# VHH binders against WD repeat domain-containing protein 83 (wdr83), part 13

Target 1, 315 residues: WD repeat domain-containing protein 83 (wdr83), of Danio rerio (Zebrafish) (Brachydanio rerio) (q6dh44)
Amino acid sequence: MAFPQPRPQAPQLPQHLWRTVDCQQGAVRAVRFNADGNYLLTCGSDKSLKLWSVSRGTLLKTYSGHGYEVLDADGSYDNSQLCSCSSDKTVILWDVASGQVTRKLRGHAGKVNCVQFNEEATVMLSGSIDGTVRCWDTRSRRMEPIQILDESQDGISSLKVSEHELLTGSVDGRVRRYDLRMGQLQVDYIGSPITCVCFSRDGQCTLSSSLDSTVRLLDKSTGEMLGEYSGHVNKGYKLDCCLTDKDTHVLSCSEDGHVYYWDLVEGSLTLKLPVGKAVVQSLSFHPTEPRLLTSMEGRVQVWGAEPEDAAENES
Below, E stands for the ipSAE of ESMFold2; O stands for the ipSAE of ESMFold2 at other seeds; V2 stands for 0.75 times the mean of E and O plus 0.25 times the DockQ between their complexes.

## First folded at step 3 (VHH)

Design c10 (framework vhh_7z1x_3; at its last look DockQ between E and O 0.76; V2 from the best seeds 0.00; counts 0 for: grease 27.7 > 24.2)
Fold by ESMFold2-Fast, scan of step 3:
Structure c10 (fold): chain B 315 residues (1-315), chain A 123 residues (1-123)
Amino acid sequence: as target 1 above (315 residues)
Amino acid sequence: QVQLVETGGGLVQPGGSLRLSCTASGFTFSTYAMNWVRQAPGKGLEWLSGISSGGSYTSYADSVKGRFTISRDNAKNTLYLQMNSLQPDDTAVYFCARSDYGDFWSGYYFDYWGQGTQVTVSS
């Protein structure tokens, strides 16, 4: 008779400040975990992309090549490549180890707000104020995009890719979901400029934040609104939203210096995390652990579910 | 080089209407949010209205909300301000201004300005 293993405890919310990283990049426009959560990327108004160790808080490499602010970045699943996008209208593919520009992709007519690899890192997808998404082959020397998506009526503010689906958020107040295999498009009308979109971890829902200071959760298959989250301030800034690693809570940046956590199902405010006195612009949630990155002005904060001293001494 | 040229100003009676135009050149107009800003005699700059690059989103200062309408024609590289119910305190030089970094959430930073057009509201 075997004794059953105790059920794993539900993950706790990251609310304990582990460290503050002074990025020395001007304003940090976006902060992102890499695919495994061991590193973080910071996109600077000083035109640089920086790679940092999460566990040590130390700068590992600076990526210089953009002509204006870096607005978004992503890391490949194998940590060999980075992609970034800029107000300079370009998308850059970088070799992580050498710090060298592998490709500098031109074609967008205006600033590029968002960029992401697909899961296999065979394609980069970029979204621009020009209202287009451009899909770029990472493995070929082709300078032209594989595909241009121009269904949006205003600038693309945010995009996320999951399997063969692309999710976009637009200033036109619409969240669009493209099936890239079938060329099919589903549109959800929100009615206010979209600041951020993401998929739930299970891939069944979409989350969007908009300038009406509201975050919405929709069922992907039906388009039914499953949740609405409010109380934060999002009236003028392009702020991030996300879900926790286990899809238990919705998080949003806020112009009031806090990160808001809501219970996903109940919609009730669980935690109003104080970050500081300025706009919290960007956040990223760890892929598998209750750890959060926040950016405010030129600094990034690393947050854990328990005090850092207790976490450091666990073995 | 970037150039913004305002036209349509003039003298109007209280309660009257004017339509201002701003013609843009030297950049891809359709990829920049645009703004109207005014300066009354002896006063500082006052932001009035902004419009997103594709025209889907507009915003207004409380002082002009419901009276002024911002619009754009990207095919003509032209920004418009329809001003209705004009009052004597609307007397100012009106400037069109390009949003820094191209979007309406740029925090009210402007990188290029027109020369301005005079609007005078008096009897």
Scores: ipSAE 0.754, ipTM 0.889, lowest interface PAE 0.9, mean pLDDT 91
Fold by ESMFold2 at other seeds, look of step 4:
Structure c10 (fold): chain B 315 residues (1-315), chain A 123 residues (1-123)
Amino acid sequence: as target 1 above (315 residues)
Amino acid sequence: QVQLVETGGGLVQPGGSLRLSCTASGFTFSTYAMNWVRQAPGKGLEWLSGISSGGSYTSYADSVKGRFTISRDNAKNTLYLQMNSLQPDDTAVYFCARSDYGDFWSGYYFDYWGQGTQVTVSS
């Protein structure tokens, strides 16, 4: 008789509330981890962008310069720069340490819904209700975009960049993937306005959320639908979706005050996390740990895989 | 200054049709979702239909689905509502309204309204 082999442990999922932060920014439209997961950004309807320590829950800096709500933000890998976008039709490049505006970029004809650096932070990419994605050189003195992508038939709601690929989601119900190295474009038709897109951690799949209250996983190379995830409510808001740090589960915000978790492979609901009684508008999953940020109204909550430790909460 | 002006209202017999227009100025029309809302005499506001900024997504209240069609012409800064099979309970002031949420329609939040146009359906 051989010794029985150990069975795999169930994945740890963030389900225990560690911290609630009242951001004092009006509604928090987006919450984002920085690249290493030690800091977080909050985008406020009061026109402010704020940087916080995740572990301490303390405010580190406030960035003022947008004329209307801040809708999205991203930090450079080296933590030296931030970019943000706003209903004021601009993209701002910030110096993190000084809090000063490095550049305020105009050109979009409407609200700018999404923004991200490329890996080297040599380019900022922004997507707008005007139906364009604009590429901005962070190093040049020119204020014009270096490229405008105008294939979309309606507004751009979300974008993500990974290496040489750009993924966009549009109100026209299409997910578009640009291979910037080869100059290729792949279009996947979902058929309902897209609210959020992202890549899987292994780089082989794309995930999209849409206003038909459905999150879909697609094979990146073929566009074949590999999974559908439903049961949440997404009918009128730009809500975030993501994959866990190890690609085991799919998450989505919901208008019913929950974050939903589905098993990626089985498609079954694993956890319905009660965040509150209002729309959960934004989430961000830690790059390497089972830790989740949620935003609802003016509050951000930090969730962990183990029960709250009161000593850590107080430190 | 944002301005929305409705036209095309009037008196029509039951079973008839009307086409309402809303001409927009003072903002970039093509970057906003737009809506039609009505108010019957002595009643509250009733959302009827919405259309995305590019026109690729439309939605309708159950009370008008199949009878009314929303459309837009972004080159002319104009929103339309084609109303067919009108009945006396369609009598109301009809308003066009701009959505505050840009790339998505919201049935809850409109930041600018027109003055309205009267539609009366009577035998």
Scores: ipSAE 0.586, ipTM 0.820, lowest interface PAE 1.9, mean pLDDT 90
Fold by ESMFold2, look of step 4:
Structure c10 (fold): chain B 315 residues (1-315), chain A 123 residues (1-123)
Amino acid sequence: as target 1 above (315 residues)
Amino acid sequence: QVQLVETGGGLVQPGGSLRLSCTASGFTFSTYAMNWVRQAPGKGLEWLSGISSGGSYTSYADSVKGRFTISRDNAKNTLYLQMNSLQPDDTAVYFCARSDYGDFWSGYYFDYWGQGTQVTVSS
């Protein structure tokens, strides 16, 4: 009797449609998992922010208070607070349970493209077309920002926070990484307007998408380009990119109605996921499982690694 | 009230150059992407060029790439279009247009327009 020969395990990639949610929010500009992946947020062109249960596919709450489109949102780790940003030039801090506005923060001179809590949700960070990042204290009754970062020569399109680091992408073609405790700034010049930035799950790399239809992976410590991924279409929209939960693949939205997956190491296209016939505007990858959210027009779709066969057919 | 006022049009011979200006008022100019659009006699509108709010990114229609240069001076609230190697087909009314929601991203609508300035290229 011989032992079975080990075989390579194929990556688990979310490619099977589990749910389609018609959000009734006009265009959904951004879709986001919360920190534990059990809830999702949808940012509507109708000025609303909505919270949904991923497992049940049901609407839990609608948050109204922005004067124009909601462009981004984030949930605190403990699920007690939300923040959002809008074309109305404001950042709003929400109490999740009551739906009440805790703070509506003004000061940006133009639309606010991105927003995120730090890990402890003691600070909100926002990036605007006015070229600034603003830091807001969530605990204080004061409405002034704690700090304004104004190094960018053009609008801020994306930001992400990891521990004491802030990563920003700008229309000026630069990815900036701030060490907020040490006061250090690293600048990586990409040369094309940045549409999205993120950290790898292991924290060793940064990923950026830009209007030259290229996603780039850089070593965080050295700035060395480790990978370059293309074949998708990103010429005129602010599109999201991300890494899978295990850092095996790079994903990007595309103007051609697909989400592209590339093998991180080989750089080869693994999957061209057909989402629909319009621009795929936003995506979010589950923090720990092979599950993907996509936004196209007014719809959010939930994708999993396995077909939802028996449960879907019984629903 | 948002206002956009174009100047610098006129009559020029083929192969010549003109520089158009667009003076903006009534809004925070530096937080809006700006565009140039033209309309030839009896024709529809043709987008020519766009520039990001900070001026770091510019884009051009194929018909004018290499001949026209968009720029802006945010301290003077002014948008420019340098037009070189002009040909009779460039005869049109030229409009300054503001991107809706401040975006430089293509595919968005323009929410405010100037009255236009006439450019005539004729021998």
Scores: ipSAE 0.688, ipTM 0.862, lowest interface PAE 1.4, mean pLDDT 90
ESMFold2 (binder alone), look of step 4: mean pLDDT 86; pTM 0.886

Design c11 (framework vhh_brivekimig_d4)
Fold by ESMFold2-Fast, scan of step 3:
Structure c11 (fold): chain B 315 residues (1-315), chain A 123 residues (1-123)
Amino acid sequence: as target 1 above (315 residues)
Amino acid sequence: EVQLVESGGGVVQPGGSLRLSCAASGFTFSTYWMSWVRQAPGKGPEWVSSISSGGSYTLYADSVKGRFTISRDNSKNTLYLQMNSLRPEDTALYYCARETYDFWSGYSEFDYSSQGTLVTVSS
């Protein structure tokens, strides 16, 4: 008896609604997966940071300590710590288990728009409307940052860290990539305020979204534009963009209530996912699986791939 | 306490120019988006223009595009509005406004000065 060979797996796109979470935080400014993708973080206009179970959609813990809206957050690789930033001009380091503020870091002159740990969670990096990125040692009792990056001509809207590299997006229309080991800075001029930046999963490309309703993919080593993605609406809001877990597609939030999916190489629109009737502002893609988080107003939705039959080969 | 003091208003003929200034104090001016809002006699407030915290990005109402230029000097804590090709319908009390939320967080609210500076465009 001959057995059929397994058919090639098509890219899995999260388009089936698994769960809707009513966060009870006012507006959810940012939604983020934690490092392993089992938990999600929600940053509220009510000044709270909340931790939720992805699989159950249940609230696990509320983190209270910020004086104004929480604008971004990140979790450490070992799930022991969270960091968050706020329009109160502070960065907070939290102990996950106790819910206690470990450190409240002051120094930014205005709203802190973005924050992230490095891979080892030894440093927090924060980006502010004051135009600076500040690097904070998580283990030291030092109050001052270990480094300040001030090359931006306007507010820092977004940052991402990968290995020894820092990527920043600014209102000045520039994406900056810092090699923190070599002390090198590379600048790409886009020409419209940047709303989000990220690295490709393979580390070879950078992705940016901007207020000209365009998402751009650039080769990291050459600065060559490899892709341009449009059709969505991004004219007045700070919207997130990302890539899928296998770098097959580019995703963007949109002011029209949809998440747009484009084929990375072809640039063609693959899916226009309806989320609702308001601005979809934040999204987060699972680190290893085809699972998406979206935030719209005070709600987070968890999206998954279409269920596979038990007979299908996933290898 | 936030203090915004507008100046530079006056009477000008149609086609003329005026430069408005706003002196800001009581907050870190360089970290806020700033706006100009106007109120014509008998009408509600109308947004005119906005500028980002570092001055790299500007927005204008369709009624003033190509005629007005917003700018700022963060070293002097001062906001400006250069008004060219003025029309009778530009007649209004002009307010300097600090935005309480920026457009990155999805909302924009304006803290006005109660004072304003009067611009009258009349022949």
Scores: ipSAE 0.675, ipTM 0.844, lowest interface PAE 1.1, mean pLDDT 90

Design c12 (framework vhh_7z1x_3)
Fold by ESMFold2-Fast, scan of step 3:
Structure c12 (fold): chain B 315 residues (1-315), chain A 124 residues (1-124)
Amino acid sequence: as target 1 above (315 residues)
Amino acid sequence: QVQLVETGGGLVQPGGSLRLSCTASGFTFSTYAMNWVRQAPGKGLEWLSGISSGGSYTSYADSVKGRFTISRDNAKNTLYLQMNSLQPDDTAVYFCARDVSDWFPYGSDAFDIWGQGTQVTVSS
């Protein structure tokens, strides 16, 4: 006599569509969770930045001040500030509650493709088609950057900050990792324009996507390639990639209208999630829960690991 | 004022070579992706090649891959197209165009500034 062994739990992967948000911003260039994952930011080709409730799918505030398309945005850890960057060559620091522009920072010679706060929100970092990263003090009234990083040979497409480290991706086919305290630089040569970079949640690995339709996982300390993920289409668009909340899977947008999920260690395709019939350009993974945001054209989709909880979403 | 001026066109025999230049003024040339586009007699516009703002990435239409090379000199505000193994079907007016689409050119039709064009004629 024996009882059946319990089956292993299936991985918690967001593949259930909870809602579709029509952002009414033209094309949504980037979608981002805020620091705690309760809100989402949408960057519009209509020149606006919008803040939404994840649980309700409702618009909370519109931020107007950019002269051209908003290309990226980030929220501070305490939800008091937003930063955004634009084709208008500026970086804007916003007060969340009032919707006011706190500062409009000029200095980049071209489009600003990416922007992020450091963990303490004491510095904003912006990356531009001009090939520079600019570091801006959020607390001072200083309009000049505290630091300019100009080692890139072509446009900066993506950046991410973790602790004292800055990771950048460039059209020159290189992923650069800066130690901002020591001023040290490590360079990984990929050989195709980089579309997105990120750190693993544990901070031990870097992930990059490039126009050769390949996502790569590297060991941060050695530069050894730990994983390579392919099968998706990334030949012409600046597509996002990320890792799940528990570093179990790698995700990438795709020009074929899907989000691809690969097992991080095995490199095998786990899920090919259909989003729609257009390019999926941007995604953001929740900081602590298996929830995903995707953007396609003017719409954002919210995905969960289970069917929508009516009680949670009504409250 | 923003301006693009193409030069280097002319009459060349089949199998010959030409180098086109495009001089930019009135904007920060080094921060824009640039493209070459042509228009053959009685036909529409055909995109040929694009180059990233820093010159690290290039893309080509299948009709010109292996024969044409795009390059740029940001210090001189100049875009180039080296055309080798020219064929009679390459006869067209050649335009340079400034890219405003996405983050770099890859066959995009989203251009805001065009040059006046330079005539290339491939004939014996």
Scores: ipSAE 0.659, ipTM 0.847, lowest interface PAE 1.2, mean pLDDT 90

Design c13 (framework vhh_brivekimig_d4)
Fold by ESMFold2-Fast, scan of step 3:
Structure c13 (fold): chain B 315 residues (1-315), chain A 123 residues (1-123)
Amino acid sequence: as target 1 above (315 residues)
Amino acid sequence: EVQLVESGGGVVQPGGSLRLSCAASGFTFSTYWMSWVRQAPGKGPEWVSSISSGGSYTLYADSVKGRFTISRDNSKNTLYLQMNSLRPEDTALYYCAKEGYSWEVYSGYFDYSSQGTLVTVSS
């Protein structure tokens, strides 16, 4: 008997509900996996940031210090620090273990829509309705940003950092890519307010969602449009989009209560995942596994490719 | 203290034009989406138009699209509504509003506490 060559496994998509978390934070404005995917962060309209166990669905810690709604958050690669931003115009750096504010950074003129650490967690980058991106040193006691980027003509809605590159999305309908080492800027004109931007996992493409109910995939170097994804509803909300862990599919939140999955290359709708009867505003895809977080109103749902606890039952 | 002061209303004939102004103070005007909301006699408030903080994006109710133009001057902390081809059904008190959550454009959430400016369209 020769060893049978197994059929290549079809890409696993997270479509099995593992758990529903009632976050008790009012509306959950953003949900994010941490760097290793073992924890999740929830940003509440109640002004709190909460840290949860993905595997257990349990609350681990509440971070209190913002004066208004928390709009975005990120975790450092080593799980020692969190950063968050708020409609209170501040960026906060937190110590994870103690729950203490390490630094509360002021300077933005309006609400701060997005925040992220760079890979080494040496810099935090924040994007505001004031049209600026501010870069903050995480290691110094300096209260001033080390750099301000003011090229945008309207509010910054979304940003992502990959190595030495910063990607921003603006209400002015432009996606901007900054080379932070070379000081170069590339601008892609979309023409509708951008709600979310991200890099492909391989770093070759950029993905953007906009208020024309369209998600677009662009070649990073040329700006050529490689894909367009539609059928969902995105007309009035700042909705998230992302790519799967292996760049096989594009995902978008939708105002119709679903998460849409499209084949990245073909652009065809693969799955229309029902989440509920309200706006699905935020999502986050696991860094290495087919697992998805979705937020709708005050609840976060954890989705897996397999039924919950399958790995535990197999062991 | 947020203050919004509307002006520019008046009586016009059908087909006429008016330009409304809203002078804002007590907040950083340039960092808020702004809206115009109207209330016709005996009816509830109706959203008319919104403009992004930097002015790059504008939205209009279907009833006014193509006839009204919203604009802002952030250096003067002033919001404008240019109203053309006015109809009797445009008769209302017009209010300037600061939006609470600028990405929920059809939410109907408005923070307004002013007296408004009356627009009357009649023959």
Scores: ipSAE 0.678, ipTM 0.848, lowest interface PAE 1.1, mean pLDDT 90

Design c14 (framework vhh_7z1x_3)
Fold by ESMFold2-Fast, scan of step 3:
Structure c14 (fold): chain B 315 residues (1-315), chain A 123 residues (1-123)
Amino acid sequence: as target 1 above (315 residues)
Amino acid sequence: QVQLVETGGGLVQPGGSLRLSCTASGFTFSTYAMNWVRQAPGKGLEWLSGISSGGSYTSYADSVKGRFTISRDNAKNTLYLQMNSLQPDDTAVYFCARGDTEWLPYDSGMDVWGQGTQVTVSS
């Protein structure tokens, strides 16, 4: 089967504004749900990483240790650890409860654009403007990376890990998929700088966004392009893209202040969600529920599905 | 110390060509996007062109598309601007600038600037 398999349910699209969080971090460079979707992480131009409650909208903890802007972050599956990366060229491993830096990893020659744990949180993977991906052991005191991947011809903009596979997007216009067990590499040439990559929820497809203002869905097995999504503006910024919790729709940030939703199979625009009058730079979709985070300037907005009978559900 | 030095400016006739160079020192040149910016007499700063850290991506202002070519040699820590079909309106001080924002040369932020080199296009 070429397309991701959505569960049989009417699509619920997050389009109702539930909350606006003023992060007080300067610009919010990235916003991410944690593994269970109960918390959110915000990466600030003020050099801080902040952890927030989704349900309460309250700041829980501030993580201070980076020397420059925080560009990306991820949370471990058990909520015990965070990892972050920065323009300061480092990757930091944090203890969630204490707020302490457990490891500060050096080795990248330039800004680190993206970071993620593997599913078991035994490895952190970081991608840099230096064109390398570095794999770091979370459990040892070893300061050297386990592995360096240097096949990219230009900066790494985005990475995602799924099981034994690593997906990277590069300024060189290529999406690379590494089989970390077999040592195999597949390269898809897009031709414009890649801004974001992700896997479909079912793991059968890859999604990429690029500076030609186009999002593409590819079948992993064949490399066939299954879908192409356009109409938004992505010409200058490193914008995020993603899939809904049930792989029914493709979403992209846009420089025009909207989040675009396209039907995955038809490729038709379903919703053009107005967020504001600045660039929508980062987004994160809830792992199991129709809930979306968007970042614009110094603020994060939490969006939910609109109930059919909203008035009846209110007290 | 972090430094950028431009060379290659001068007087050229309309329709002529010039190649500007920018030599970087004191930082890892290969890990930064680089830009060319100019300032004409009585005008503000105009961004002209940018290049990604590895050189795979370039971007140009509409005023110079098809006439100017940006390139880099990371082994020599040098940025170039090849300027063809020069017009009197291209008369300006040309600055080399290091990108301070995201990985792409389209980024508006610049944190290190050269002193500039004068280009005069006149008959």
Scores: ipSAE 0.623, ipTM 0.825, lowest interface PAE 1.3, mean pLDDT 90

Design c15 (framework vhh_brivekimig_d4)
Fold by ESMFold2-Fast, scan of step 3:
Structure c15 (fold): chain B 315 residues (1-315), chain A 123 residues (1-123)
Amino acid sequence: as target 1 above (315 residues)
Amino acid sequence: EVQLVESGGGVVQPGGSLRLSCAASGFTFSTYAMSWVRQAPGKGPEWVSSISSGGSYTLYADSVKGRFTISRDNSKNTLYLQMNSLRPEDTALYYCARDQSGYEWIPDYFDYSSQGTLVTVSS
């Protein structure tokens, strides 16, 4: 009897609930892994930004300084700095170890919906309901942005930075990709307000979610639509979408209390993960492992491999 | 001081039209999503329509879809509601509201509602 040729195992999808964190921040507007995936950031409607241990589920530090809801946050590659943005119209740069505000940047005319460091953490990029992206130097004492991007016709809902490229999603139904070195702009017209944008891990594709309850995968260079993912509910909320750590699946939050997983190439629904009975608004996928963060109301759930049971280590 | 001043209400026959206006001051109008909310006599408030900060996206309650049009002029700090094919059930005080929602486009609540303008649809 010939032994069957080994087939690659199906990608492991995070679907086991490892931990639930009650953040005590009111509603958690955004949840983000840090650069190495060992920590998570939670952005609260109570005006606080909190840093947690992923492995222990414990609160490590609270960052207080915003005047209203914290809407997004990011960590620097070396874990020395955090940046956050708020409906108070500001972007704050924080020192992680001390919890101190190093810079509080004003200039946006309205709520700041998204913020991210570039790879080197030399620049912060912020996107606002005012329709602008502002680029801020992290190393100088200047209060003015070094660049303002104002091509959007409506609010900026989401942005992502990869190398020299900036990807933005707007309420005007357009995904914009800026080459920050050459000053070139490519625009993809979707037609419904964009809720989230991201790059594929290989950098060849862009993913966007929009209020027509559809997630789309586009070839970055041509704008050709490679995939379309639907069945979830996204009609009124700024929901996150992402890709798995190996670009095997597309994930989206949903207003129906589930996270949806689709096969990237086939577009078929692989998993409809029940999270709860409220809107799943925010998610973040681990940079290198099959581990997922979801936020629903005031709680964050960690999905993936079971932690080693501490009781099993005690004879 | 945040101010919203409404106008354009009145008495109209069924099938008629009215255009409501809301003049905003005391804040950067162009950076807020805006909504119209109505309250009929003896009933709670009902959301009618919303418009994004730049005007690219509009939302309507099912009861008014196809009949009402929301619009804004950010250069004049003014919000509009064009109401066509009016029905007796559209009779209400209409309020202009600045949206406070930071994570949703269909608002659950509002701040800085105006004084209201009365729309009466009667034969």
Scores: ipSAE 0.608, ipTM 0.818, lowest interface PAE 1.4, mean pLDDT 89

